# Ledger of designs, part 7: VHH binders against q2luc0

Target 1, 332 residues: q2luc0
Amino acid sequence: MPIEFEQTFRNFLMEHQEKYNRTYHFLILMDSIITAAQRIELYYRTGALKGNLGMAGSINVQGESVMKMDDIANEIVLHYLAASNRVIQVVSEESDDIVDMNKDGGRYFVYFDPLDGSSNVAHGLPVGFLFGIAKRNLDGNMKGPEDFHLREGNDYIAAGMFVIPTGMFTLALRDAGCWRFHADETATYVKPMRMTLPDDPKKWELSFNSANTTVFSEKVQSWIQVNISKYKFRYIGALAGDFHRLLTNGGLFMYPAIVKHPDPKENRPQGKLRLLYEANVVAFMCREAGGDAIDETGTRIMEIKPAGHHQRTTLYVGSKPIIDELASLFKS

## First folded at step 24 (VHH)

Design Y1
Fold by ESMFold2, fold request of step 27:
Structure Y1 (fold): chain B 332 residues (1-332), chain A 121 residues (1-121)
Amino acid sequence: as target 1 above (332 residues)
Amino acid sequence: EVQLVESGGGLVQPGGSLRLSCAASGFTFSDYEMYWVRQAPGKGLEWVSEISWSGGSTYYADSVKGRFTISRDNAKNTLYLQMNSLRPEDTAVYYCARELHQGWEYSWDVRGQGTLVTVSS
């Protein structure tokens, strides 16, 4: 018998592509994304012990500025995406402006949040690296450079996330499903598992900040009142962690509009989460797992036409029956 | 109808030069990344070189780097491959190809009859 190896992410991806006459552009891009995730994980595991945590510009006992983990993660992702030579432009949660890379020879736009739930770093709790990918339009019908990166979620060809430092990697590929991998002892992502939301409502979970219930809209408050006891409640308070679990158990994760806060400055009527590198990412992954996602108006997340690269949105993501119910509620 | 017509092949001695041309029609040539690929006798297709839609970026297989030069004339819908310092292992049918979407990846769309390059004493 030949030596048998667990299927690696690389082999999985090659099996899911047409083998004849293929390029390696997407494989090279994914290799760079995975390498970035591995470097972030290393810095996470060693950062608290080596004094790499803190506010940007702080000085450690060696007299050097201490860089925040957010900044470290952002720098790592930008470096490897640029080195791939496959990326046209990047939208990063940690960068105010669009980051230009290989505008002539690149093929992909990448949208990412390098350290979702970054407050967890100080507590040694898991964080997330979220990303979405769209392709260059080859027929030349694109708008000017500023509008070129503003893609609807329906234009994404892939989206995924790493849960750091647990070694979990989930990737959804347009029309090819949502797949979960885990790191083996050599830090290689292996053993693809197809993720589909369960149809059994007994497994479904609700996930939202229940302490904010009184500041949501009346429609959302009423829905919670009727539905909170129908499902188990679970909430980590970080999108990556809560969505990671949602893909296993089904149900609903939501971040509603905050519209009834006693302090009006705390209202977020257009939501908190970012469309391009948070909401679109989880919406795309959820769709490939058999679910759906909408905003406060009942509009599908992936149909929202972006007006800005840091645009916020409300989010309701999960099992289709719950999303359909909420969509009907929001449109009535 | 998409057409790619390769020309310029022939018999040449080792160390010689040839210039291949690819005439494109039936699509907007300047919107596509273009490739040269080749097929040696009894072998599969091998990537040789690539040029961006604008002509601003070029890439080469290690086996031809420094000897071959890819170029394009978007006004004439024509792709070129200048081959210098030819070797017997360069013997192959050469095809041009446009890049097409293939899911999350890309592919090379080979459509022409190709042009035979034979490098022999």
Scores: ipSAE 0.489, ipTM 0.789, lowest interface PAE 2.0, mean pLDDT 87
Fold by OpenDDE, fold request of step 27:
Structure Y1 (fold): chain B 332 residues (1-332), chain A 121 residues (1-121)
Amino acid sequence: as target 1 above (332 residues)
Amino acid sequence: EVQLVESGGGLVQPGGSLRLSCAASGFTFSDYEMYWVRQAPGKGLEWVSEISWSGGSTYYADSVKGRFTISRDNAKNTLYLQMNSLRPEDTAVYYCARELHQGWEYSWDVRGQGTLVTVSS
């Protein structure tokens, strides 16, 4: 049989650029991100075996301080982003403050969650590396040499995720669609496939923590009561994994506000998920795949102006008909 | 009105040097990355060099790396390209340019009339 060759990620990006356009800065950045993902995966696969992963403060068999996987992943991503020399500033879930990089010469802002679903590590279950990318002065309307504004989702030029260690890499490009790649035997990402949410409601799935149903708002509870039997229910318990499935089957992933907890201190009216490096990331990918995303007020996630780099939000993301229905409900 | 005016082109022998200038007006020059691009006879437009807004970062096409130097003076709203060790294949109309963002990519936005560089013995 003739040798079959798959299109590589690198070739994919080059073919999709317009005539006379340049994307080498973006390619360099993506190379750094991919390298980081590969390193994280290596630690995921081998770290526990080597005794390098565990509870913070413990000493491994080599007499070294053990780091949490979240911290290791964060350091890896920061290292390779810095090495790219294309990043101005970084917002990381694992960093309290914004991290400055190449402030004078960089082009991009990067928002990332280095390890989504960290509780899965101990059980050998999949985890996610989520990232969003915005560009300095994207519209050419910014005043002054320095651009450090917090960017809304609509300002992202790209967003993506790695589901580790599955070999799945999904990348959405602004106005160019959502694409999934597969790692081959050489750990090279290949075989670009365009992702579009299916229109068939029979394939749609609902995904949320059903144990929290009683602490959601009355509107949300009522909606769940009506719809829980209409669609199949699937819940992994991690944003990256659940969203990964959503991109294939359609339906709805939601993380509602907690407003009726018996202990008032446990309420989360603003939601749990972070806007810049979680909600915007999946919202951006979903939109490029033909879906949509809103918060519990019915506002589109990508239109929210961030007030802070760790701002929280509620999240409803998925097939447009469901999202439209929910938006109408929330605005009523 | 946004304007870019290139100058400094001319006829030079192989191995010679030229310095191109671009005068910018009608926009805040220091807010933008700037580029040199060129078009050879019968060929398409190609990227030559890029410089960040502050001048802190510079980038070059492989064909000109080590021979050309891009620089800028934000106080004078001027972009420069020092071209050394010129070759016949460097013959082209050279343009000063800003970028235009479209989606995740960019194309050539604003360009001047260009300045002709001819390298011939």
Scores: ipSAE 0.673, ipTM 0.867, lowest interface PAE 0.7, mean pLDDT 91

## First folded at step 26 (VHH)

Design Z3
Fold by OpenDDE, fold request of step 27:
Structure Z3 (fold): chain B 332 residues (1-332), chain A 121 residues (1-121)
Amino acid sequence: as target 1 above (332 residues)
Amino acid sequence: EVQLVESGGGLVQPGGSLRLSCAASGFTFSDYEMYWVRQAPGKGLEWVSEISWSGGSTYYADSVKGRFTISRDNAKNTLYLQMNSLRPEDTAVYYCARELHQGWEYSWDIRGQGTLVTVSS
């Protein structure tokens, strides 16, 4: 049988760079992100076997202190982003403050969640590495350090995720579509496939924590009552995994506000998910795949101006017809 | 209007040195990353060197590393390229370029006519 050669991610970008006479800064940045993902996967695969993963402060079978996987993943990503020398500042889910990197020569802001679905680690289930990228400016006339890291989703130039350890890498590029790559036997990402949400409602799936239905707003509860029987229901319980499935089948993933909890202290009217490194990331990818995303006010996620680097938001992301319906409901 | 004017090129023997200058006007020079690119006879544009807006970061093509030094004077709106240990393969028209945003990538905004560097015995 003739040897089949697959298009690699690096070649995918390189060809574009060469064809259009572009710089390699983005490629270098992506290389650092991919390397980080590979290292995270290595720890994921070996940590349980070696007993090196668990609760922070615990002692492994070798008598060594154990670090949480979240912290390990965060340190890995920070290391390789810093090493790329292309990043000005980083917003990480695991870092309270903004992390400064190359303020004198960097070009990108990076927003990331190093380990989405951290509760899955203990059970050997898939986790996500989410990231968004913005430039230090959009028009080229601003100094890097003076540009704010608080960018709306529309200002992102790229967003993507790794579903670890499945070998799935999905990347959306501004005005260039959403692409999924697969790790081959050498851990090289290959076989770019353009992702588009299907238009067939028969394929659409709903994804949300159904256990929280009674604590959602009345509008959301009413909507669920009407629609829960119309579509198939699938719920993994992690943003990256559920969104990964959504990109293939269409439908809706939602993380509504909690407003009807019997204990008022347990309410989360602002939502749970973070705007910069979770909601914007999946919203950006979804838009590039032909879908849309809104919050519970009916505002498009990508149009929200962040007030803080850890700002929370409600999230409704998926097929355009469903999102439009929800937007109308929320604005009524 | 954005202007970039290169100077300093000439004929030099192998092993010799030249210093190129680029005078910038029509934009805020200190806000932009700047580049040197070159085009050898019969070849396409080749990236030579890059410097950040502040001068804090510099990058070089492998072919010129250790021999060329990029610098800038933001007060004078001038970009420089010190070229030492010149080789025949360095023969090219050298252009100064402003960084150009192209979607999620970057390119070069070349405005000048370039300056010819000829390295020959």
Scores: ipSAE 0.628, ipTM 0.839, lowest interface PAE 0.8, mean pLDDT 92
Fold by OpenDDE, last read:
Structure Z3 (fold): chain B 332 residues (1-332), chain A 121 residues (1-121)
Amino acid sequence: as target 1 above (332 residues)
Amino acid sequence: EVQLVESGGGLVQPGGSLRLSCAASGFTFSDYEMYWVRQAPGKGLEWVSEISWSGGSTYYADSVKGRFTISRDNAKNTLYLQMNSLRPEDTAVYYCARELHQGWEYSWDIRGQGTLVTVSS
C-alpha cells in the first residue's frame, strides 16, 4: 500500500494564516503546549508500569517519591510554557497564585487545567488537558505585565484540549473554527477536521451528574424532568470527556449550581467549575463549533468578567437551541 | 500619527559594521514590541529581529543571529540595530516596524521609507 501522508498541525497553521509577513509566536507557543501534552501522555502511559503513579508521598519501585498526576502534569505544562518564552502569566488549576513567566517579553496569557478527570487515572481512563490563550493588548494604553490576566472568554484567541491518551487534540481559533487533530504513529497531530455541533436533535445528548438532580434549583429540576426523555443520556463524569462527545453529537453538558443540598454547607451556588481554565475553554471551543454556553443566570460564559483567577461558575454548554431555551428559563 | 523613521544605512564592505536607528513618534513607544525587517532587491519582506517592549527579550533570524544586535532606548523612543560582520546577502532596505496584531499571531506595522544597506566590495 502506498504511504499516506496527512496534513500536520504545523502545516495547518502555516497554511491557515498568511505565511509571509507574520511572526511565529503562536506556533511556538502551540508547539510547547503540544510537547507538554505529549509528555503528560507519555507519563500517563508509562508511569503506572514504572510504579510512578500512585498516592502522593508514597515510594515507587525505584525508591522515588510519588507525585500526584495533577502535580506532575502541572509541572510539565509550566515547564514548557516557560521554555517557550512567549507567556506573560499563567493561571493554572494547580497553582494557588498566578504564575509569572516572561513578564518582560511574553505575549500571551495561558489558562489551563493540566489534568481534568484525575479520578480516571487510577482506572486507566481518559483524562483531559484544557487550555485557553489570550494575547497581550497592544492598544497603546497597556504596557507589558500591566495588561490584565483576568480576561473574559471573548478575549481568548484560542482554546483547546487534549484527551489523553486517546491521541485527540481539539483546537478552536478565534473566528476560525474548531478543529480536531489525531495523533499518528509518530505522535504527530495530523488530519485537521473541522468540528461543528450537529443540528439534528436526534443526535443530541444530555450530560450531567444525574445523581445531583435533587439538589439543583427548581428550575433546573423541572427542565430535566421535561427533557430527560427527549435526548440520549451520556455521562463520563469529566468535563473534557463529556465535552469531547458533545462536540461530535451536540446536546448539552451542564454543571448546575447545588442549592438544595440537605446539608447547607454542601451547597455550591456559584458552581464548581472554574471560569478561566475550564468553562471559558469549553465555551470558546463550543462557540467556534456553532454552539453556546451560559451560566445559571443566563449570562454567556464568554461574557463574564472574571473577578478572580480561580472564580467558579455554573456551566451549561452545548447546542444553541438548548442553550437559548435554558437562558430564557433562567432569565424568567 | 504614528511615525517611524529609519536611518544609518549606507555602503559598507563585507565584514563591516553599521548601526541603524529608528526614531518613533505618535505612540507610546515603550508599550510596543519593535521589529527590524528587510527587503532585498527582488525579494519579499524578511524578518530580521524583534525586541520586547522592555528590551528583556530579543529574537533574531537565523541568518543574522550572532551578527546583529537589536536594542532600544525607550526614553529616546529609538530602536537600534547593530549590524556586524555584514555580508553581501544582507543588502536590503531595512525597515523599523511596530508590532501589529494579526489574529492569534502578529505582523509588522511599517511606516517609514526604510534605510538602504548595501554590502559590497
Scores: ipSAE 0.724, ipTM 0.882, lowest interface PAE 0.6, mean pLDDT 92
Fold by ESMFold2, fold request of step 27:
Structure Z3 (fold): chain B 332 residues (1-332), chain A 121 residues (1-121)
Amino acid sequence: as target 1 above (332 residues)
Amino acid sequence: EVQLVESGGGLVQPGGSLRLSCAASGFTFSDYEMYWVRQAPGKGLEWVSEISWSGGSTYYADSVKGRFTISRDNAKNTLYLQMNSLRPEDTAVYYCARELHQGWEYSWDIRGQGTLVTVSS
């Protein structure tokens, strides 16, 4: 029996790029992102040996290990992005301010959340490393606003996520689709699989916190009443995990505005998810898989002009027929 | 029309020095990252050196680091490569290139005929 070898991510990326007269800037950036993810995953898996991550029911360490893991993951990502020499500026969920890197020679802006769903670490459940990438400028001649960090999702050239510690990596490339890889026994990401949302509604799932139904808007509540029995319901309560599954099965993930809470200070009319490194990332990936994403007003997520690097948004992401229906509902 | 004109090549003995120039016209030179790349006889293009638009950042292939120096004069629209301690392996046609967008990657925009450097006893 001959030994079978899967196509690596590096070979995939080289086959999806023009071969002549090319630089390697994006490949080097992606190698750095992957190395960061591998280091975070190793730290996650070995943390059970140290007792720092709260694997399997460590309540007394739960808050400390989650906080330490967030900080460690952020430091790892920042380190490898800086070492690549390809990044101009970074927006990180774990950093209050924008982080300057190679402002003179960098080519990319990177937006990331190094441990999405980090509360799950204490439960031994998967977390996500989410990232989005925009280029320095569109043609090399514009050094004005296109060089700043507040890019619309439509300006991203790539977005992706790692599900940690499961060894799953999904990357969407502008105009080249959405692709999933898994780590082999040597921790190399292999076996590219094109992700296209299923068109069969029997496969579609709804994903949202159903306990919050009564505090959503009247429009969203009425939509849920009509539609909840049409599709399977699945919700693990972490964006990375729920969206990872959505790309396989189709349907809808949503994080609606909270507008009818009995305690008005608990209302979140602007949403909870972060635009630049959460909503834009999953919206970009979903679009490359044939889906779409909107906010509570029916505005396409990737068309939102950001006013701040930690700006929040509501999010409805998934199969285009459902998103089109919701967009019509929100604008009626 | 974009033009890049390389000059300064010639025959040099091992250990010698040579300075290459690249005259740019037809575009705003100071807006672009610039490169020297080379092509040895019968081989493909090899990256040699890179310089940022401002001249503030420079990068070199391992094979030339410490021996070659890239520089630019944005007022004169000229890119330079100072080559010291030349070796027979440095024999090649040398091209300058500007960096252009190519999807999520970048590319070398080579427009000139290049300048031949021959290192031989």
Scores: ipSAE 0.547, ipTM 0.813, lowest interface PAE 1.7, mean pLDDT 87
Fold by OpenDDE, fold request of step 27:
Structure Z3 (fold): chain B 332 residues (1-332), chain A 121 residues (1-121)
Amino acid sequence: as target 1 above (332 residues)
Amino acid sequence: EVQLVESGGGLVQPGGSLRLSCAASGFTFSDYEMYWVRQAPGKGLEWVSEISWSGGSTYYADSVKGRFTISRDNAKNTLYLQMNSLRPEDTAVYYCARELHQGWEYSWDIRGQGTLVTVSS
């Protein structure tokens, strides 16, 4: 059999760079992100065997303090982003404060969740590394660097995720589509495939925590009652995993507000997910794949003006017809 | 009008040195990252070096690291490239470029005619 070669991610971007005489800043940044993902995956695969993963404060078999994998993943991502010298500031789910990196020579802001679905680690189930990217400024005539890290989703230039340890890497580029890559036998991401949500409602799936149905708003409960029988139901219990599936089958993933909990302290009227490094990321990717995303007010996720770097939001993301229906409902 | 005028090129022997200059006008020089790019005969444009608006950060292609030094004088609106230990493979027309935003990346705004550097024994 003749040897067949697949296009690599690096070559995919390099062709664009060479064709249009672009700089290498984005390439270098993406290389650092990929390297971080590979390192996280290494820890995921080997941590249990080594006894190095677990709850913070635990002691491993060697008598050493065990780090929480969230923290490990965060440190890995921060390290490689810093090493790239292309990042001005970082917003991380695991960091209370904004992390300053290269304010002189940096070109990008990075928003990331280093480990989505952390509870899956203990069970050897897939986790996600989510990231969004914005430029230092929107006007090429402005003096750099900019310190405006609170960007709406529409200002992102890229967003992506790794589903670890599946070898699946998905990247959306502004006005250039959503692309999925697969790690080959050498751990090289190859075979760019453009992702588009299917238009066939027969393929669509609903994804949400059904256990929370009774504590959602009346509007949301009513919608679920009508639609739960129309579509297949799939729920992994992690944003990255569920969204990964959504990109293939279409439908809806939602994380509604909790507003009717018997214990008022358990209500989450603003939602649970974070805007900058979770909701904007999947919203951006979904839009580039032909879908859309809104909050429970019917506002497009990507149009929300962030008030803070850890701002929470409700999330409805998926096929346009469903999103449009929900938007109308919420605005009524 | 934005202008970039390169100078300082010439014929040099292998191992020799040259200093290129780029005079900028028509824009606020100190607001822009600047680049040196080069084009060898029969080849495409190649990135050589980059410097931040302040001059505090510099970047180099692997092929020139340790040999070339980029610098700028914002008061004089001038970009420089000190080239040491020149090699025949460094033979090219060298262009100064201003950084521009393009999509998720950046581009080289080349305006000048470049300056020819020939490295030959």
Scores: ipSAE 0.717, ipTM 0.879, lowest interface PAE 0.6, mean pLDDT 92

